# VH-VL binders against Large ribosomal subunit protein uL10m (mRpL10), part 145

Target 1, 224 residues: Large ribosomal subunit protein uL10m (mRpL10), of Drosophila melanogaster (Fruit fly) (q9vpl3)
Amino acid sequence: RGKINIQRPKAPHYERARVVAVTQPKYPELPKAKSCFKTRAERTQQQQENPYNEIIAREVRNWLDHSRLVAFFHLSSITADDIFRVRVQLHKQNLHLKSYGSKIIEQAVKNTRYEAIVPLFHSNHCIVFSPDPEKTAALLRIVRRVPQMVLLGGIVEETMLSRNQLVAYAQMPGLHAVQAQLVQTLSQAPGHLIQQLQAHQNSFVQVLDVHAKNQMNEETPKST
Below, E stands for the ipSAE of ESMFold2; O stands for the ipSAE of OpenDDE; V2 stands for 0.75 times the mean of E and O plus 0.25 times the DockQ between their complexes.

## First folded at step 15 (VH-VL)

Design hd4 (from gh17 with light chain T98H; framework fv_anetumab; at its last fold request DockQ between E and O 0.03; V2 from the best seeds 0.00; counts 0 for: pae E 7.0 > 2, placed apart)
Fold by ESMFold2, look of step 16:
Structure hd4 (fold): chain C 224 residues (1-224), chain A 119 residues (1-119), chain B 111 residues (1-111)
Amino acid sequence: as target 1 above (224 residues)
Amino acid sequence: QVELVQSGAEVKKPGESLKISCKGSGYSFTEYWIGWVRQAPGKGLEWMGIIDPSDSYTRYSPSFQGQVTISADKSISTAYLQWSSLKASDTAMYYCARQWDYSFPLDYWGQGTLVTVSS
Amino acid sequence: DIALTQPASVSGSPGQSITISCTGTSSDVGSHNYVSWYQQHPGKAPKLMIYDNSNRPSGVSNRFSGSKSGNTASLTISGLQAEDEADYYCSSYNSGSHWVVFGGGTKLTVL
């Protein structure tokens, strides 16, 4: 209800309240005592946070190491139901939506080639991981419908891509398109089947060799 | 080359219906969205909303929700903007533009369709 | 209303550099937002000049550059030419409202 009023009458209960309040164990601030206490408390909190942070950072490193597709998004306010629907839809495509604190991401990518991504995590964010870089198009089609998610960029086959490069990657014809051309050719008249198959086998080898050389040329050389 | 070609200018009276079109060519029409932008005479640009032609997913800005209908026919690579009952305040230039998603730029624009609504 | 603020007009002489500002909130023009700039000559459709804050589409002169600092994006035109006389609009996707927003536009006059 109200504070004890100790003004005016020195009644026994008011005087006792005044004296008791003044005599409560209030210790003056001593430089060593306060500094030692604060230092120990800060040390204890740091110790507790370090093991937890490192465990989660290891999880992030594992995702980065085992994912051939990683995409970064800014995430604005979203309901638990909405984010759950998005997570389920992505999961059906082998796309794994995760969110980690910025300090965890910083610890996870420290001393790696991916340190450049840390600024992306200064705001609310989420990350999508997948072992399947072919799922980039599916990812983009799904998240385009999520107003709360804004594509920032990604990593494909250990190469960092801008968001525009990631979209362009998703639109490129791949080895699958070449394989589809072979299936279509095999459906032609039987009289030419063996000749066309032999020609396409040689073309396959040449296309695969060009594709492998292009992947090698597009990879970032190892640093010195 | 990416091209968006819009239907010609329209002169209408208040209360009439109207459907204007935007035909895309030079790209896979269903891979990108079509956004609609209004510009009243002598005024700035206003984003009205978008459509994904692949399945007709649409979103409207609050100023235009319930005021217009955005639709598409992917079989002829065409998006539409439609009014059931025009108002004099609908007098404006209307642009369609290509957009990957909400946060991407409007990279290619149609030439615009001038709609004039007067009694 | 959530709108980006641009100066109504700006002017410069041929050969000069000018800068057009576009100011919003952290939801419009923040570290996670991508700002685009459009040029519109009288009677013509807008043309994309800058996207993703600072990138130029192919065919756009390197005299046009974009930057962003705090809640302000900037379009800089160096070596001003008569053909640069036009209206300029900034645009972004607002992360709070989830709609595309435009600035009010800036009329550039080449003296």
Scores: ipSAE 0.758, ipTM 0.895, lowest interface PAE 1.1, mean pLDDT 79
Fold by OpenDDE, fold request of step 17:
Structure hd4 (fold): chain C 224 residues (1-224), chain A 119 residues (1-119), chain B 111 residues (1-111)
Amino acid sequence: as target 1 above (224 residues)
Amino acid sequence: QVELVQSGAEVKKPGESLKISCKGSGYSFTEYWIGWVRQAPGKGLEWMGIIDPSDSYTRYSPSFQGQVTISADKSISTAYLQWSSLKASDTAMYYCARQWDYSFPLDYWGQGTLVTVSS
Amino acid sequence: DIALTQPASVSGSPGQSITISCTGTSSDVGSHNYVSWYQQHPGKAPKLMIYDNSNRPSGVSNRFSGSKSGNTASLTISGLQAEDEADYYCSSYNSGSHWVVFGGGTKLTVL
């Protein structure tokens, strides 16, 4: 009786193998265990229906609606401490640094005049809000020194500006300064006009005086 | 018109110190930063670093950190690049350029300063 | 060293359109980073030709155009002229390393 090699059992006889093959219970493929990992679609759907997202979106809208200055930044990897420092600096200037997810931004600006900003939010971003457009220069001064923040553009007085336009805006004299200059210019205008008018009159009078003197000299009879 | 004027060409020996200058005009000097760019002979452009002249805030590329010093004198609208000890490998053209910040372009360039370091 | 990748050389005939590519990473060319292009003639300082991916400074010919897709920026020169023969460099701020990077440069030859 040949030693039954228990480690490598001889293949069953062909007929037995056939019977075994046919009688092998075809177990229905166990339903693929629903991966407890919510499909991206389910996550997206749940995110869309999340009342919390709506609240945040509303918050974003409120900020947009009440801000006269909005600046958009790409935000690179930054430490919590560093961002906090920046936030504090900005806050001292009544500038509010916020970060929102792209989906939230999209939801917030959907069907609004701000919808055009959506393409700016494909990566990590932050937004700075201010009620005062005059703080643009202060804002840019602060954020320029934050290597993790890249200026993308902004909104000033409901006008969307490119990053270059925003920089240019910040370099402009303040509205009040311009107004003051205008007032000064306008206040000087009448004086200059009067001076010019008087100059012409004075010149005319001088010419007349010279003419009168010349006539008087001609009428003086040569006393012979 | 915005203009950056750099100091003239320098010929130095290894171990010598050098300070070259870049004077800006035609704009508010403190509103823009000044970047420095190296170009070795026959090579490409290398960003060295940048300075905010308003308070002399500086940042260097890692390759140039500790190798050079960037400074500025806002009173005369001038930026500087200096070496404490020149090496032969420092032989290059050096450009200063106006740059609003890190992410903005170098929009106006100086004419360049050629530094030659030879024994 | 973090560098942008450019072809070493490109050539074209007068009147043709040529494109120079600049390939980087998601931290420089990619995403919302801005790419600039510089022209450098022999013995001259670089000149800004394109900024913010596609904008032209005043005085730059409309023959020069810039674009960006993914991690690749492109400079296109249409109606190639002899005067366009120069070295071209792309540049970007690297948001990962936090310094400005240049491409290796492309020598454009007009045939």
Scores: ipSAE 0.878, ipTM 0.950, lowest interface PAE 0.5, mean pLDDT 88
ESMFold2, look of step 15: ipSAE 0.752; ipTM 0.894
ESMFold2 (binder alone), look of step 15: mean pLDDT 90; pTM 0.924
OpenDDE, look of step 15: ipSAE 0.864; ipTM 0.937
ESMFold2 (binder alone), look of step 16: mean pLDDT 92; pTM 0.946
OpenDDE, look of step 16: ipSAE 0.859; ipTM 0.937
ESMFold2, fold request of step 17: ipSAE 0.037, 0.035, 0.042; ipTM 0.537, 0.539, 0.545
ESMFold2 (binder alone), fold request of step 17: mean pLDDT 92, 91, 90; pTM 0.943, 0.934, 0.928
OpenDDE, fold request of step 17: ipSAE 0.871, 0.876; ipTM 0.947, 0.948

Design hd5 (from gh19 with heavy chain T30D; framework fv_anetumab; at its last fold request DockQ between E and O 0.37; V2 from the best seeds 0.70)
Fold by ESMFold2, fold request of step 17:
Structure hd5 (fold): chain C 224 residues (1-224), chain A 119 residues (1-119), chain B 111 residues (1-111)
Amino acid sequence: as target 1 above (224 residues)
Amino acid sequence: QVELVQSGAEVKKPGESLKISCKGSGYSFDEYWIGWVRQAPGKGLEWMGIIDPSDSYTRYSPSFQGQVTISADKSISTAYLQWSSLKASDTAMYYCARQWDYSFPLDYWGQGTLVTVSS
Amino acid sequence: DIALTQPASVSGSPGQSITISCTGTKSDVGSHNYVSWYQQHPGKAPKLMIYDNSNRPSGVSNRFSGSKSGNTASLTISGLQAEDEADYYCSSYDSSSTWVVFGGGTKLTVL
């Protein structure tokens, strides 16, 4: 927003400085003798000038709260026809392609566990949301055909994943697949149940280990 | 574990056709792409293009569009690089490599197939 | 108009550390562009040494490390050994031009 100072009569020195500042190109800044109070007023003015940022930020929070799968992409120049085709293809899989300004993302995730994602939005980007984490494989198969989209990472079940971890997650059997395998094993004849349970314990440990690592990777190292 | 095994060296004359192969093992072949990379004698690496073996989606670098054909047969876990009419300038080492998508690394490489085209 | 520039050669003595640079234009190797490094011994296929700027694949010696600052990626080899003598290539994907690019390669000589 424009740098507008409240005008009051002042000593001749201030008047000369004010006149010089007013007549200079936009690039020079006015004197900031009262920067502390100007900071508060500027902060309030910036918030008032963008009232709809809060509404859109609430939309982003709502998507984050109701999406068990979120994926982040860098997006290079792409035609409207091409991105529309991608959006339609994703929508058929309950995958919702969105793009938001970086300031809105900053506001949406401020004071949340997701604040670390903000640097991803300082350049061209898009986000895919879905309530279905089992759609991760479908998502990745669709978007890897889009040369203009580069996977940056994601969030699965409220756990932040690197792009390599997201691909690994998509290649693992889901919890439902592991549960189905265990149920089939338990329905077989008695006498071999202990042996079959031993074989499937490693699958559960691997799934839980991926989840535990993702929770620990969300921690920001303390400053020292 | 993951292995890519390429067909043997070839010596050809200009104008002849050629099809070289790359067989993958130790992973689900149609989960990853196969990329092809050329290395002319004494020179650097050039990315030629990729194929997704699951449905034969292909994409070529502009330098190679229309110059070669990339194909795959997922039932035998094999990708192919094919010329309909070789030129002397096609003399090079050709590698296949595994890749998740365009921005991911070429993580496993075949041993290479030397193609020599001379009169 | 996409290029990754590497020095043509680098040399070092056994036990020393050396660094190979890979520089793109300021718009080509940005904060969201991932760089990979490949080692190639004479007559052999390239081998992935570093991916996503700084990650090592399983089985790659921790003497190899990667970093990226601004528009320049670096491969550092510490404790230089005779078997490190090889050609080294950086690579990145340019999503605006939609092709994979390789640097021209750097020949490392162990003295």
Scores: ipSAE 0.774, ipTM 0.898, lowest interface PAE 1.0, mean pLDDT 79
Fold by OpenDDE, fold request of step 17:
Structure hd5 (fold): chain C 224 residues (1-224), chain A 119 residues (1-119), chain B 111 residues (1-111)
Amino acid sequence: as target 1 above (224 residues)
Amino acid sequence: QVELVQSGAEVKKPGESLKISCKGSGYSFDEYWIGWVRQAPGKGLEWMGIIDPSDSYTRYSPSFQGQVTISADKSISTAYLQWSSLKASDTAMYYCARQWDYSFPLDYWGQGTLVTVSS
Amino acid sequence: DIALTQPASVSGSPGQSITISCTGTKSDVGSHNYVSWYQQHPGKAPKLMIYDNSNRPSGVSNRFSGSKSGNTASLTISGLQAEDEADYYCSSYDSSSTWVVFGGGTKLTVL
């Protein structure tokens, strides 16, 4: 009787193998241990019901509603110290730097006129709020020096602007300056018109005078 | 019209110093930044760094940090790129370009300055 | 370091449409990495053709269009003309590294 190799038992006869395969207890798949880690879905659902998120969303809405200047930025990894410095600089100009999660922003702007900004918030972002649209130039001057901040766009006087439009807006003369220029232009318009009208009249009179002089010279009989 | 005009081609020897210029016109020079781009012969574009002429704020690409100096004189609307000691490997075309900030495009380019460093 | 990868060369016949791709590394996967495209003819300075992924500067032909999906930007040239033969470079600002990056360039040949 050949030494039963206990280390490598010969495969059972085909029939026995079949019986063993059929009689193997099908153990119900052990319920996948609910990983103590709440599924992303459960976390998302819990986040939706978090009263705190609603409060923050309301805050965001309040900022949006009371700001005449809003600028959106992508924010890359930045040190706490650096962002603090930026915040201080902005604050000195009455510019308020805030950072909110994308979900909070989405919740805040849902079913509002600001809903179109949601696609801007796919990663880490920050928002700058101001009650004064004239601070746009100051804002851009400050944030341009922050390499980790990338301008995405903004809202000025309830109008959504692209990043390029925002830059263009900042480059425009202030409203008061434009108004002053307009007044100056308008004040000069009548003078120019009068000058043009007078120029034509003067030219006509000159032509008439020349004609009159020529006629008088023709009527003077050459006294032979 | 916005225009950037660079200084002429330079032929130098290794170890020599060089300063090339880029003069901007047709826009407010202090409102835009000036970037410098290197292009070695037969190679691609390399961003070197950028300067804000308003206060000479500068930033360099790591590859060029300490290798070159970017400066500007806003009074004459001119940006500069300089080397203290040229190397043969500095042989390249150098472009200046207008750039609003880091993330904005290089929208207007100078004609380029060819720098040749040979023994 | 963020790298932008372009094909070394692309070719097309006159009248055809060609596309040049520019693919960033995973770190570039920011929905807000603005990509610019530059055209460079031999011996000439680069010219901005597309900025902010899809915007065309004034004076640039409408045959040039840009798009971005994920970490890949694309420059499409429709109605290919002989004058389009040039090197094309994509570029993007890496806000994490805080410098501008160029792709390796693509040589476009019009056959």
Scores: ipSAE 0.878, ipTM 0.949, lowest interface PAE 0.5, mean pLDDT 87
ESMFold2, look of step 15: ipSAE 0.740; ipTM 0.885
ESMFold2 (binder alone), look of step 15: mean pLDDT 89; pTM 0.928
OpenDDE, look of step 15: ipSAE 0.865; ipTM 0.937
ESMFold2, look of step 16: ipSAE 0.762; ipTM 0.892
ESMFold2 (binder alone), look of step 16: mean pLDDT 90; pTM 0.928
OpenDDE, look of step 16: ipSAE 0.855; ipTM 0.931
ESMFold2, fold request of step 17: ipSAE 0.737, 0.768; ipTM 0.888, 0.898
ESMFold2 (binder alone), fold request of step 17: mean pLDDT 89, 90, 90; pTM 0.925, 0.931, 0.929
OpenDDE, fold request of step 17: ipSAE 0.872, 0.876; ipTM 0.945, 0.948
ESMFold2, fold request of step 19: ipSAE 0.006, 0.737, 0.733; ipTM 0.478, 0.878, 0.883
ESMFold2 (binder alone), fold request of step 19: mean pLDDT 90, 90, 90; pTM 0.933, 0.932, 0.934
OpenDDE, fold request of step 19: ipSAE 0.874, 0.874, 0.873; ipTM 0.947, 0.946, 0.947

## First folded at step 16 (VH-VL)

Design ctl4 (from j19 with heavy chain W33S D52S D55N Y57S; framework fv_imvotamab_arm2; at its last look DockQ between E and O 0.02; V2 from the best seeds 0.00; counts 0 for: sugar tag NSS H55, pae E 15.4 > 2, placed apart)
Fold by ESMFold2, look of step 16:
Structure ctl4 (fold): chain C 224 residues (1-224), chain A 118 residues (1-118), chain B 112 residues (1-112)
Amino acid sequence: as target 1 above (224 residues)
Amino acid sequence: EVQLVQSGAEVKKPGESLKISCKGSGYSFTYYSIGWVRQMPGKGLEWMGIISPSNSSTRYSPSFQGQVTISADKSITTAYLQWSSLKASDTAMYYCARLGYESSLDYWGQGTLVTVSS
Amino acid sequence: DIVMTQTPLSSPVTLGQPASISCRSSQSLVDSDGDTYLSWLQQRPGQPPRLLIYDISNRFSGVPDRFSGSGAGTDFTLKISRVEAEDVGVYYCMQYTHYPWTFGGGTKVEIK
């Protein structure tokens, strides 16, 4: 099924066949007949698609509005078993791992104060949301052991922080809102902050260049 | 492969200025904060402060606020500790150290001995 | 400021025998989330400090398994299960739960 149910930790007791069935890619090919009508029907379908996209975009807006900690990661190739373990570990700390399409994110934040985050979604990514900014240290501790997730930066108490600022925030005592503002007060303009986040992303992609190129080719067999 | 290489030993007189360096290599320099630690002769360790090289955001221990300046130049992957006017009491070994994810200071420079005497 | 008190000040040990170093903080190192930020450093003669243990009990990369850390609240312990010649030096605890960050005064480990 599509939803992961994390109710109680038990001793590892899952069958190999069950894991394989969950991780098997299922790329439906049947919509090919639908795409043959690209003239008029597609224009009306695009307009009709807005209600479903709006529901998903509403979910993203709700997470952004109710989260005092938001962290952005570059995501390289990862098995379904590994991402499940990470999601369970994060959930125990009230940290919620999500991934949305870049078009959904762009639609969700359009004409809002969050538009500055849109450039971060040009690469493969995931997002961690939490109402608890004090969980930043726990987040970084869990993700440190997950090389497939590379921290790009985040938002704490509605303050945009670079990767280094977020790490520094996690090390500082008390007054989290004041700490986030103090870390950012000597930072460059918001545009430069996004540029720095892109630079961090570029640096990690360069380190994983040979591996990322192979995985990007195999990850998107049709899209690009 | 992570390395922090500090500038060489310094012998100075009281009132002189000094800037010592800490060059990081083998990792993405802007991803990690650099802390400075003082060790006076025959004494223990004292945390002086920390800098985020990506935007030069700095935090000082209250004991060292206004006594030193911590800075960084990310284009040459180097952090700095500087005094505008040295005192004899500044005679010590000074270490830089990288702040690792969720851990304390994980990789340390070799130290820079600063001797201030008249 | 949080005072970190280490005992003993000096620990002469016979090669192959255990050593135990204590670190006590002047107040609890448990933060509001229940996390405790305490690390142990080793400084060999004439060398910079190096990280041994972080988050009370986690061994840093490349640190032999004879080193272990334990403790809670205000009382923490570093153990060396069997001391080797390379373990000579001064050991420091460091807390980074409370601002400003502080170190213990150090414990010198020597071979008898």
Scores: ipSAE 0.000, ipTM 0.426, lowest interface PAE 15.4, mean pLDDT 74
Fold by OpenDDE, look of step 16:
Structure ctl4 (fold): chain C 224 residues (1-224), chain A 118 residues (1-118), chain B 112 residues (1-112)
Amino acid sequence: as target 1 above (224 residues)
Amino acid sequence: EVQLVQSGAEVKKPGESLKISCKGSGYSFTYYSIGWVRQMPGKGLEWMGIISPSNSSTRYSPSFQGQVTISADKSITTAYLQWSSLKASDTAMYYCARLGYESSLDYWGQGTLVTVSS
Amino acid sequence: DIVMTQTPLSSPVTLGQPASISCRSSQSLVDSDGDTYLSWLQQRPGQPPRLLIYDISNRFSGVPDRFSGSGAGTDFTLKISRVEAEDVGVYYCMQYTHYPWTFGGGTKVEIK
């Protein structure tokens, strides 16, 4: 009576293996903790016009219209707690973190100048709004510490910027600093031009002066 | 802190006009809608309508359509509820409430008691 | 209009004991996007309503953890794990999925 090797059971006959594979109980996936953010699948569901959604869509438009800085982020496996922490940090800088469904965004930006942003909202996303474009650097500093937030792009002063452009913008000196530099450059230009224009004249005068001095020296009789 | 402060109690006669106010503070008033809720004495809450201050877009409950006017002045961060002609049946507590983006009616005023009696 | 029916009308509870309030809608509160907009409000005597729960189960800021919301479709429940003296008042459910928004009739929670 062959000792049933319990440690390496012989692979069942192909037909039995097929039956076993089909009869394996499919355990329902444990309900994934409802993230505070709707999954992509939830967002892509055809939403009938909900009055609530309409109201929210209008408010989203207001945010867009009154914000001078808007940044779009993809969220990758972020917890509600993490989002809350980031929200608090951003809020301290007068940055407002919001999350909306794709349909709400579509409704909000329909027939507006913002319609181009719709393709950015096909996955888990959030938006940061600010009335102050100078907060771009602060925003990027905060988000850099949150690897789950990936910058996609944004709108600064009504201009759509790529990720790289936003990063570049954040590194730019303030408007006043740039203006000061411009004024300084402009103020130096006339001086330099005048110097260049006068350079030949000055050289000529110097040559003449030397010539005059030499002539005077030749006319001085050697008093024997 | 987010606060909604409503105007004081009103005692009126039938047929009189009335306008009560709800002033928002501690938040960007323009970005949040304001709703109005009626509560008759000893009764439950009734939805009246909502206004978006940014564009003054207003939506009424059918039961209150044509009965009241909801308005807002964003310059002074104030929402209004008004009657052209009051009825005795308008006697109630009236609440304003803010509609949150991620929540429901999240902040409420203290209420304005309106008494209409002959 | 959607009718919200709350039960019970009155809930006398002993301090420290749990309380449960039911809210039933006349139709599903799930919208076309799969979202359900139901909130719970608390109104203490002589005070304005206060938001407790939004979107079925989310506690609003400052709301104690003894309050919890659950439900789906047409049936919703508010639970208080341990009733405290400050919890005395009337509780309302509110749907804002369909317009016009509607409230339940209220449930009075009182201490025995």
Scores: ipSAE 0.043, ipTM 0.619, lowest interface PAE 2.8, mean pLDDT 84
ESMFold2 (binder alone), look of step 16: mean pLDDT 93; pTM 0.953

